VH-VL binders against Phosphate-specific transport system accessory protein PhoU homolog 1. Designs and how they scored, part 22

Target 1, 219 residues: Phosphate-specific transport system accessory protein PhoU homolog 1, of Methanothermobacter thermautotrophicus (o27767)
Amino acid sequence: MEKKYPRILFRKRLKDLRKDMEEVSQKTLKTHKLAVDLLMEYDEEKKEKVIKNSRAIDDMVFNLERKAISLIAAEQPVAGDLRFIEACIKVGSHLKRIGYLAANIAEAAEKLKDEEIPRRPLEDLKHMSDFVQMMLSKGIYAFLDQNMEMARELRHDDDKVDDLFDQTLEHVTRSMFEDKESISYLVNLLFIARFLERVGDRAVSIADRTIFMITCEKP
Short names: E, the ipSAE of ESMFold2; O, the ipSAE of OpenDDE; V2, 0.75 times the mean of E and O plus 0.25 times the DockQ between their complexes.

## First folded at step 9 (VH-VL; framework fv_cixutumumab)

Design h6 (from g1 with heavy chain T28S, light chain N52D; at its last look DockQ between E and O 0.62; V2 from the best seeds 0.72)
Fold by ESMFold2, look of step 9:
Structure h6 (fold): chain C 219 residues (1-219), chain A 119 residues (1-119), chain B 108 residues (1-108)
Amino acid sequence: as target 1 above (219 residues)
Amino acid sequence: EVQLVQSGAEVKKPGSSVKVSCKASGGSFSDYAISWVRQAPGQGLEWMGWIDPIYGTANYAQKFQGRVTITADKSTSTAYMELSSLRSEDTAVYYCARGRYYPYAFDIWGKGTTVTVSS
Amino acid sequence: SSELTQDPAVSVALGQTVRITCQGDSLRNYYATWYQQKPGQAPILVIYGEDDRPSGIPDRFSGSSSGNTASLTITGAQAEDEADYYCNSRDTSGNHVVFGGGTKLTVL
């Protein structure tokens, strides 16, 4: 196709890509929130929504990646615009994987729906869930707003997730020793803790990509 | 405003091939996968396959694997669907469509190309 | 035949509410997309995702899903809503696209 109005059309396509990133980011945030809420109060309809949302995020990221690649291949973007387009591809991949981690959390929560969870492990997971949700939100907004200070804070937040994960493992393991007949369902608490830790890792990766987008240097 | 403009109606003999074109205008051709969907007279919609215009790779419904070839030409913003070894049951309207929201959520369709297979 | 199953016909009285259903195993993992097609015309997208409506589609169209079933609901059906309605989604592998057989909606 001949380039008739390349700069005007490029700007429209770039705005469309940013809109797509905002949409998939918000859906990912909502989906992760729905998933962690299932641990506190299980609801089959919400669990089904988490599952389908994870696949919807995958489909949205597929289109987003194609649009980003098309934009690079068809245009000669300015350095800042190129870095933003590249960041959209990488962040999209992280959002896709966070969607699947949310689905895994929801499936593990389903396996606990009829069980009485010991108070201390449940409190640990609630605290960890809230903190990871904050990390994910911070990582996404840091990316969308190109906020390097917010992105840098996530490295310290990651240390807290590691501490919360270790604490959760200790309390779940102690509960298993206290009541060995509970081991089969309490294993799902360990899975949830691992999935949350991985969501936190992905939030840090989004922040790292944001720093690279702004500075063109490894964080 | 994006439009998908398809080639005109065709009449073919059994055993021959047909190649239908789909030209995108008013938007970027390469941003979205282009699907081909057919509809036999009085029948429902049937997905045949899609192409990723960026990489030129296609994915085909199993029913059509080996008979259909879907290609794209970025320089002319045109996708093509070629169906070989035509039979009377291939008589249908052939649509191209783009998947904007999800790859299978077709927001813009061509008007269709009628292919009639007869002796 | 299709891995997505729709009733072949449904009727609704003018101004009443109707549900058109689409059923298949892949709908446990993938949202359905809904299309309206009038005779001699290409389909038009009416609902995608959970309940997302493209610009220009009246708000009387909505979508929902539960289990392996997706539904298109039209509240306050109007004469111009008389059409064939199709769902599509990914197949169970996630690699291909499948359509339901279509539902002819008659507005009485």
Scores: ipSAE 0.711, ipTM 0.868, lowest interface PAE 1.4, mean pLDDT 90
Fold by OpenDDE, look of step 9:
Structure h6 (fold): chain C 219 residues (1-219), chain A 119 residues (1-119), chain B 108 residues (1-108)
Amino acid sequence: as target 1 above (219 residues)
Amino acid sequence: EVQLVQSGAEVKKPGSSVKVSCKASGGSFSDYAISWVRQAPGQGLEWMGWIDPIYGTANYAQKFQGRVTITADKSTSTAYMELSSLRSEDTAVYYCARGRYYPYAFDIWGKGTTVTVSS
Amino acid sequence: SSELTQDPAVSVALGQTVRITCQGDSLRNYYATWYQQKPGQAPILVIYGEDDRPSGIPDRFSGSSSGNTASLTITGAQAEDEADYYCNSRDTSGNHVVFGGGTKLTVL
């Protein structure tokens, strides 16, 4: 039956692949959001959900890769179709990484749950995480909507994330000198900040892949 | 519409083997892992194993290891489950199912194949 | 290999809410999948995880998880919901699939 209507089936398979991308993208966005919410209010069940979601994302991405490979092998797509399939594989890889970074954030948040942490550092991280969440959304939707204008913004957004990280680093370092007893939780705050920065980097990578998919030019 | 069409009912003697087929139609056979699940009369569902049609790799439940063989033919979009050394306890309805989320979350099922093992 | 356990039977009054629970060590790490099976029919996927619901499945079906448990909740049970419900998941190794023993739901 696959050979009866090869072109129709091919287009259907592409649509299914896109749908899978949409699904894993949304799960990744939700998972990241859950993880960063733990920073302000820790919840064990939410933490568990983040972990389970990260693994689910991994499985979804693996399946996505299989489907993509199957499509390439069976249909020998060219031009835009091929680039789309390749982009799905690459973007999937980034989403998988983001899922695990979310898990890392959740685990770090767990380590902070019993610490007496001033509000300011947590609020700063929350601000950073919200910005990264925005970047991730922007990157994903740029890809899904094939919006180059939106994709091109991500590099500038990343500069902002880098600045926020530097500020966090400075503040944390200063705090370490002022109160040595706080060093333990301050280190975890830095880890979280680094994880957020890496998520931002992945968002930029998704945007870059989107631009390549559309223009065939290396951004 | 994607469907899984299974082979017909089987009556077998103890010690013999049975091979059940599962043909996929209406979609891409290779996109999903195919699992086999059986259900004895009045009992629950029991997972037997799965096959990845793309890579040809199969994984089996420990209970059936060495006695079950799951294969897939991409050219005919058909998965097979062969169970050897049949016992009366193997009397069951055997289902093939597509894993939506590799390799689990079975969203499409065959109608089942009844295998009866009797002397 | 790990196992999943379910209550063999539960009842719910028409229009009321019922929760079917699945328990197992693997559920600490993996989501459960829920299936509905009516007599003489193949199982039907109703929920994966918590919110992943196939097209055609009513929104009164929902999933949840906590610790080593997963639950299927039917909010506003209907007569047609009377069936056997099975949970499944990966085992602790993550390499195999395991089913619960099933729960017979009676709608009163």
Scores: ipSAE 0.788, ipTM 0.904, lowest interface PAE 0.7, mean pLDDT 94
ESMFold2 (binder alone), look of step 9: mean pLDDT 91; pTM 0.942

## First folded at step 10 (VH-VL; framework fv_cixutumumab)

Design i1 (from g1 with heavy chain P103Y; at its last look DockQ between E and O 0.70; V2 from the best seeds 0.00; counts 0 for: pae E 2.7 > 2)
Fold by ESMFold2, look of step 10:
Structure i1 (fold): chain C 219 residues (1-219), chain A 119 residues (1-119), chain B 108 residues (1-108)
Amino acid sequence: as target 1 above (219 residues)
Amino acid sequence: EVQLVQSGAEVKKPGSSVKVSCKASGGTFSDYAISWVRQAPGQGLEWMGWIDPIYGTANYAQKFQGRVTITADKSTSTAYMELSSLRSEDTAVYYCARGRYYYYAFDIWGKGTTVTVSS
Amino acid sequence: SSELTQDPAVSVALGQTVRITCQGDSLRNYYATWYQQKPGQAPILVIYGEDNRPSGIPDRFSGSSSGNTASLTITGAQAEDEADYYCNSRDTSGNHVVFGGGTKLTVL
């Protein structure tokens, strides 16, 4: 009936949710970057930071979800506002899992810290990690800026990640065949490649939620 | 501007209970868990527990399990802490606080409620 | 006793740098948070999320961690910095909050 005062509070709560989403997104980007940096230059303090950050992302996403649920229950939003709140929940879930994947990458990098890694597999992982970092950044900023053109480009980026994963698998497997005693530590390179591929998949999923939020069309 | 306004000082007899209130103003009550932290005279800070105002779920430090009850009333934006079976060692200032990382990293504190348990 | 350990007292000469430490196993996995408390007042947050400074806290305050130890550093200590300092974090289970015992900082 009278909408003036509830609309003002609703807008404030929605703005607060957006600000929280921006904060967790930036922390996730930084955390993934720290994790992939450990592949080239291991640093125990950076590894510990990745682990702590991943736990903080989990807490922040939980709080985002409960805020979003409370906002829906209290305000009964419809149309674009409901789609934005739903997108925050879905993107938050992806960010949480990217945080876990970053922690897994850091743990695998620790297993490799004292080993001499074959140059070719290491170069493959560096290339893959740089590309996935770019994908994650693109997906996050496409969502935050509601940039549908940028979101659509991500779907084609996923094909490159699949190619890089296959190439890495071939070179790591070749290294294992050439030195069977290295298998126990080289398997960690395969784990890292798989974790990176999963981060790329999550970046594409963020783009898909962005397109759905804007257009109401299934990706 | 967010404030946590606590109820006034209380003097209690041993064996009784006390219930302290914490009303949120100038912000969104349910966005954060509310914790209770006490400080006995000349002593450090001691976490007692927290409540999630949205779900009404509470979690308690082991030391206080069974003696403390933490509740929230969303309609009044108020959290409550009740401590039972009081003894002289419960004489302290009781703070409520808002947790930035869900239930810790307290960025907003109440001014505290002094509870005195006389013999 | 607390799962987080702090030295009970530390001193610093005016204008010098001091580090206040907090030790505990949970700090390998969870952020440390730092509070300043002056007599008769509620604590105020000075560092959260390991190394973030809230608005209004002087930039001479900084935080860091390594292993199971977190540190609050005050560069160029001022007379007004004389206070009790507490750290907190999650316990090792991650389900509860723990505080250190507090450190009395004296500025000489």
Scores: ipSAE 0.526, ipTM 0.810, lowest interface PAE 2.7, mean pLDDT 89
Fold by OpenDDE, look of step 10:
Structure i1 (fold): chain C 219 residues (1-219), chain A 119 residues (1-119), chain B 108 residues (1-108)
Amino acid sequence: as target 1 above (219 residues)
Amino acid sequence: EVQLVQSGAEVKKPGSSVKVSCKASGGTFSDYAISWVRQAPGQGLEWMGWIDPIYGTANYAQKFQGRVTITADKSTSTAYMELSSLRSEDTAVYYCARGRYYYYAFDIWGKGTTVTVSS
Amino acid sequence: SSELTQDPAVSVALGQTVRITCQGDSLRNYYATWYQQKPGQAPILVIYGEDNRPSGIPDRFSGSSSGNTASLTITGAQAEDEADYYCNSRDTSGNHVVFGGGTKLTVL
C-alpha cells in the first residue's frame, strides 16, 4: 500500500468503509422487505433470493470486519474515528443477524404457503412487519447520519413491537384452543412474530451503538 | 488505475517448482483477496486458491492441496503462487485476480503467466 | 456436489437474445458470477450477484437465477459478444471457488 499523503489515504479508507456500510445496510433492508412480503404472497424465487442475500450479507459483513481491522492496525485511529470503525463492526454484526432472521422468516413463510390461514392473523403480522421495517430503517439511517434524536426514538418503538408480539401471542394461544387443526400454521405464525421482534431488538441495538459512537456514553 | 502485474513466462522441467508473482498497483492491496486461476491450452478456467493479504490465510482447491502455496507480501503489494512437483499437465496460463469476499467476483485480472513444463 | 455445468457451445443470430445457463447444487445457496473471455485475453467480469454489472459492461448483459441454475442473458447480441463465457460460484462448503466448464458463444 502506497503511503503517499497518509491523511488523505486514511480519509479515503474511512469513506470506503462508510460506503460498504451503506451497501450492506441497503441489502439488509431489501432482504428483510422481501422476506416479509412472502407472508402475504409467497414466491419461491423471492424466497431463494432472501436466502442468498442473507449469505451475501454475511460475506459483506465479514469483508467489512476485515477492512476495519486492517484500518485500525495500519492507521491507529483515535477518538471519533476509532469509535466509528468500531461501530461499523458492531452494526455489521447486527445486520448479519437481521439477514439470517429474514431467512428464518422466509422459511417460515414457505411452511405457510399451502395453509388456509384466516386473513386477520396475516394482517396483524403484516402490520408488525411494517413497523419493524420502519424501525430497521430508522436505526440504520440514525447510524449513517449520526442522528441521536432518531436513535433515541427506537427504544420507544421497541415497546410497541413488544406489545404487538404479546397481542399476537395471546391471539394465537386462543386460536389454538378453539381449533386444534390450525395449531400447525399457528406455531409458524408465532415463530415469525418472534423473528420480527428480534429484528426490532437489533434495530434498537444499532441505535444504541450509534449513541455510544457519538457520546461515549451508555445509552 | 488498478493493475495486477505478473511475472514473466517460465519453462520448467518435470518435478521442479515454479513461483509466479503478482504485483498490485494503484489501490489498497489488503482490501481484496487474491486468487490464482489457471487455464490449460484449449481448456477452461480452474481455480487454484486464494489468499487474504490481511491475515495471510490461504485456501486451496482440493486438487492442489499439498502442492500449491500462496503467499502475500503487504509491504510490496505482491502475491505469490508456488507450485511444486510440476507435471506436463501443469502447462497452462496462470492468472492472478483480485476479488471481494462477497460474490467472489474477480474484477481485476493479471495478464497471465505462461508456465510450460517439458522434459 | 460442488461442480458447475455449462453447455459447451451455443449460437445466436446477430441482434437476437441468447441465454447461457450454469447449473450446480451450490447455486441454490450462492450467486453465480459470469466472465467473458476472448482468445489470448484474460477473463473479464460481466455479471456478479443477482444482476450487477461492472462499469463498462453493456446493458444488454443481465443475470438471473432459479433453483440450482444461474443464467447470463444477452439481449441483442453483437458481433463483439462472440467469446467464451464462464460462470463461477462458491462451492457447497462456501470455502472454495468453482468454475463452470465454459460456453463458447458464436454470433451468426
Scores: ipSAE 0.843, ipTM 0.927, lowest interface PAE 0.6, mean pLDDT 94
ESMFold2 (binder alone), look of step 10: mean pLDDT 90; pTM 0.935

Design i2 (from g1 with heavy chain P103L; at its last look DockQ between E and O 0.74; V2 from the best seeds 0.00; counts 0 for: pae E 3.1 > 2)
Fold by OpenDDE, look of step 10:
Parts: sequence; structure tokens; C-alpha cells
Structure i2 (fold): chain C 219 residues (1-219), chain A 119 residues (1-119), chain B 108 residues (1-108)
Amino acid sequence: as target 1 above (219 residues)
Amino acid sequence: EVQLVQSGAEVKKPGSSVKVSCKASGGTFSDYAISWVRQAPGQGLEWMGWIDPIYGTANYAQKFQGRVTITADKSTSTAYMELSSLRSEDTAVYYCARGRYYLYAFDIWGKGTTVTVSS
Amino acid sequence: SSELTQDPAVSVALGQTVRITCQGDSLRNYYATWYQQKPGQAPILVIYGEDNRPSGIPDRFSGSSSGNTASLTITGAQAEDEADYYCNSRDTSGNHVVFGGGTKLTVL
């Protein structure tokens, strides 16, 4: 490593790390969106792209972690810089998991492609997915912009997602009793709902990490 | 400007070993995995292996398992590739390359090191 | 353990569009990376992550994927684009890198 102007180099490395976070964040957002779009209109090519993106995100996050560790080892950052780097690692982990959840959603969508599903359950899932997409965006941008106010909203948003999940569970359960022949696709709908809920949870976690990064306090 | 500077051309006898070096300048060496790729005359690119300078872990192509050793020295920002039990078929240009974005996306390459194996 | 396959040679008329394809099982899970290599030179990265171009690479180069295939497309081929093109990716295990056999592109 050539040490040209140590402070400048350090700042450059932090900037690069942030850029990497931005890139993987955008990839994750797009991947999640692609996955939920499959619920309304299945497309094999999009499904494949979700899968490839999920693995790409995994690789990107791995590289991010390496760079972060390298930076810590080389520069021995302290205070806010250290917390930022740590946050990048943890947020990266959440993004990786969201990528895989997107893949799970895509796979579940594939199982539904040939099923005749009533309008209502699909609309409910679409609504939930849109809301979760919003949460994910909010969490990511809260982190990138270091916006605590935005970050604090995510817990409240999560309550809404939980309610939506409960409603879906109730409706699906009722439908299972009414029509046993529909149980197969209803189970997949529940899985998708659960995956979406988990994505929401990860968004909250990203927000919490953001708050900690800024305040050094447990949210 | 980030560059990978490789050691000079080598002429070796069959059965001997060769060690090629790859020094990174103008950047952060440890941030990226370093791969070694060779190309025999008139042939395609062949991946040999890579090393993660941070963790010190190396992976090798199955073809070269047991015969190739890739190492990295963070203090000198230099990666090494040692190939033993050389054969005439090992005559090739050997490249080091930096993995970026994805570990298998090589955005910076050395100029290559020609290794000639002849009796 | 997996391999990538490419056509050994393709031709394109000046100003026309050509697609170079890479095929392999690993491409179902991983994006391909594309390299341009001219005689006596090291390879140059032209496309990564399906459709990303590094700085300095003309926008006439683009990437796409479908199934177990990845493609490099040159829209409006220039004389300077005559070169060998290689794809690579992770293998099916994800722990190794594999290259295609390369495609020689001739610009007519």
C-alpha cells in the first residue's frame, strides 16, 4: 500500500466504501422489486435475474466486508469513522439476507404461476409488498443519508407490516377451511407473506443500526 | 493510477519450479483478491487460482491442485504464484489480475510474465 | 467443475451488430464477465455483472443473460473492436473461476 497523504487516502477509502454500500443497496432494492413484481405477472427471465442478483449481492457484500476489515486493519479508525465502517458491515449483512429473501419470493411466485388464485389474496400481498418496498427504501436511505428521523419511523412501519401479515394469515386460514383444493397455493402465499415480513424486519434493523451509528445508543 | 507490475520472463527446465511476482502500486492491495491466469501460445485464458490478501486464503483450479501455490505479502503489496514440476505444456504468459466488483471480475491486469519450459 | 463454451469465431460487418454468447450451467446462478484481448496485450474488462461497463468502455458494448447463457453485444461494430473476447464466471461451486474458450471477432 502506497501511503500518499495518509488522511486523504483514508477519506478516499471511506468514500469508496460508501459507494460500494450505495451500489449494493440499489441492487437490493431493484432485486426485491423484481421479485414482488413476479407475484402479479410471472416472468421466467425476471425470476432468473432475481436469482442471479441475489448471488451478486452476496458477492458484493462479501467484498464490502473485506474492504471494511482491510480499512480497519490499516487505518485503525476511531469514533464515527469506526462506527460507520461497522455499520456498513452489518447493513451489508442485512442486504445480503434481503437478497436471498427476494430469491425465496421469486421461487414461491414460480410455484404460483399456474394456479388460479383469487383476486383478493394477490391484491393483499401486492399491498404488503409495496409497503415493504417502501420500508426497505426508507431504511436504506436513512442509513445512507444518516437521517435519524427517518430511521425512527421504521419501527412504526413495522407494526403495519405485522398487521398485514396477521390479516393475510387469517384470510388464508379461512380459505383453507373453505376449499381444501386451494391449500397448495395458499401455503405459498403464506410463505411469501412471511418472506415480506422478514424483509421488513431487516429494514428496521438497518434503521436501528443507523441510529446506533449516529448516537452510540441502543435504539 | 493502480498498476500490477509483474516480474520478468523466465526460462525453466522441465521438473523445476518458477515463482512469478505481482506487485501492486498506486492503490490498496489488500482490498481485492488477486487471481492468476495463464495463456499458452495461441490458446485461451486459463484461471489458475486466487488469493485473498486479507484472510490469506487461496483457491486453486483443480487442474493445478498440489502443483501451484499462491501467496501474498501485504507489507510489500506483492502476490506470488509458484508453479512446480514444470512441463513443456506450462509454457505460457502468466497474468496476475485484480478482482473488483465481483471476485471474478478482473478490472486490472498485469502485463504478463512469459514462462518458457524447455529442455 | 463446470465449463463455459463460446463460438470460436464470429464475423460482423462494419457498423453492424454482433452478439457473442457464452453458455454454461454456472451462468444460471452467476453473471458473466467479458474481456477483450488484442494480440500481444493483456485482457481488458469490458462488461461485468451482466450489463455494467467500466469507465472508458464505449456504450456500444452491452451485456445480457438468459437461462444458462450470457451475451456480449456490440452495436455498431468498429474496426478497433476486432479482437478475442472471453467470458468468465464462477463455477457451479462458486469457489472457482472459469473462462470460456474465447471468440475471435473479425470486423469485415
Scores: ipSAE 0.782, ipTM 0.895, lowest interface PAE 0.8, mean pLDDT 94
Fold by ESMFold2, look of step 10:
Structure i2 (fold): chain C 219 residues (1-219), chain A 119 residues (1-119), chain B 108 residues (1-108)
Amino acid sequence: as target 1 above (219 residues)
Amino acid sequence: EVQLVQSGAEVKKPGSSVKVSCKASGGTFSDYAISWVRQAPGQGLEWMGWIDPIYGTANYAQKFQGRVTITADKSTSTAYMELSSLRSEDTAVYYCARGRYYLYAFDIWGKGTTVTVSS
Amino acid sequence: SSELTQDPAVSVALGQTVRITCQGDSLRNYYATWYQQKPGQAPILVIYGEDNRPSGIPDRFSGSSSGNTASLTITGAQAEDEADYYCNSRDTSGNHVVFGGGTKLTVL
């Protein structure tokens, strides 16, 4: 039957998909922030929240992927609309993994809760945590606002996180050498540094997907 | 406006089967898994299973494994629940429901289909 | 046989605060969701995602959790709040959905 109007239902379904992406993105940001806060001041209630949130993010990403696939199958979108729907699927996958990394950070923080942490390694992790949180925020907002300039900036931020990771490893290993009895719990600082580095990598991947969505070019 | 419209009441004999339908309005059927939940008279809510209309896969509560079949027809935006080998204990109201963000947080419910099993 | 446990009945005086609880091991890993059901009606969603209210639910309804226990709190209870209240969540495996047995709230 010949249409008289724009596809109002299709535009509504795209709006709903975008809304769901905004919701899961915001929950992922909050969840990562809660996880890194546990490094400084452990709180069992916050740790439980991070774990529950990571499961919720997984569930939300499953639902938005289904919605995206349903929309492609039913409407056969083209050009920019297809690229947006595909980006939602890929970014959703990254958000799910960031949620699990946040849970891993929270679990590692729990293992440190009763231990005396050397000041220098702790300050290094605080600095790295703040930088990675900024990277995640930048990657998410670049995607949601389709801001290519912001996404391109994030590629350069990855070099800084690599430097911070190396610096943190150096100071943690020095602390292990100075106090061998502490090695068993200080290894959790190495795990946390690795998890943070991987969150940074995922933020860059979100930015890369955003650039692809806008330009259709490999970053 | 999203609604789940269920088929009408059924009276069945023990040992027979019943098939209840759940039609989604609003053009979003395939976006969400559809769950089936029953409630015997004076009793609580009991989850039976769900179906994912996109992947066509169903997940069943262990209690109903082997007796329940849940299916979906995307072309009619309709999910079905079939319960076989009916007993008097299966007398209940059968609801379909869906969740937007979480599969188990049901924000839309059908009005229910009463199934009575009697001799 | 439900993995989630609720008290069968709770009473509250008009205008007072009541707490309805739901206990289960899976609540350490998964959000609780709360439903209100009045006689002859389908359940309606009251709280999801631990503490989120859907549009149209009065702000006197709130949710919280700690450990393996989730709570639905109704402040300033009204006569219209008299209903059955159910919680649900995923089971411990995450593969299935489980409901609590329900709590009948009586407003005195």
Scores: ipSAE 0.463, ipTM 0.800, lowest interface PAE 3.1, mean pLDDT 88
ESMFold2 (binder alone), look of step 10: mean pLDDT 89; pTM 0.933

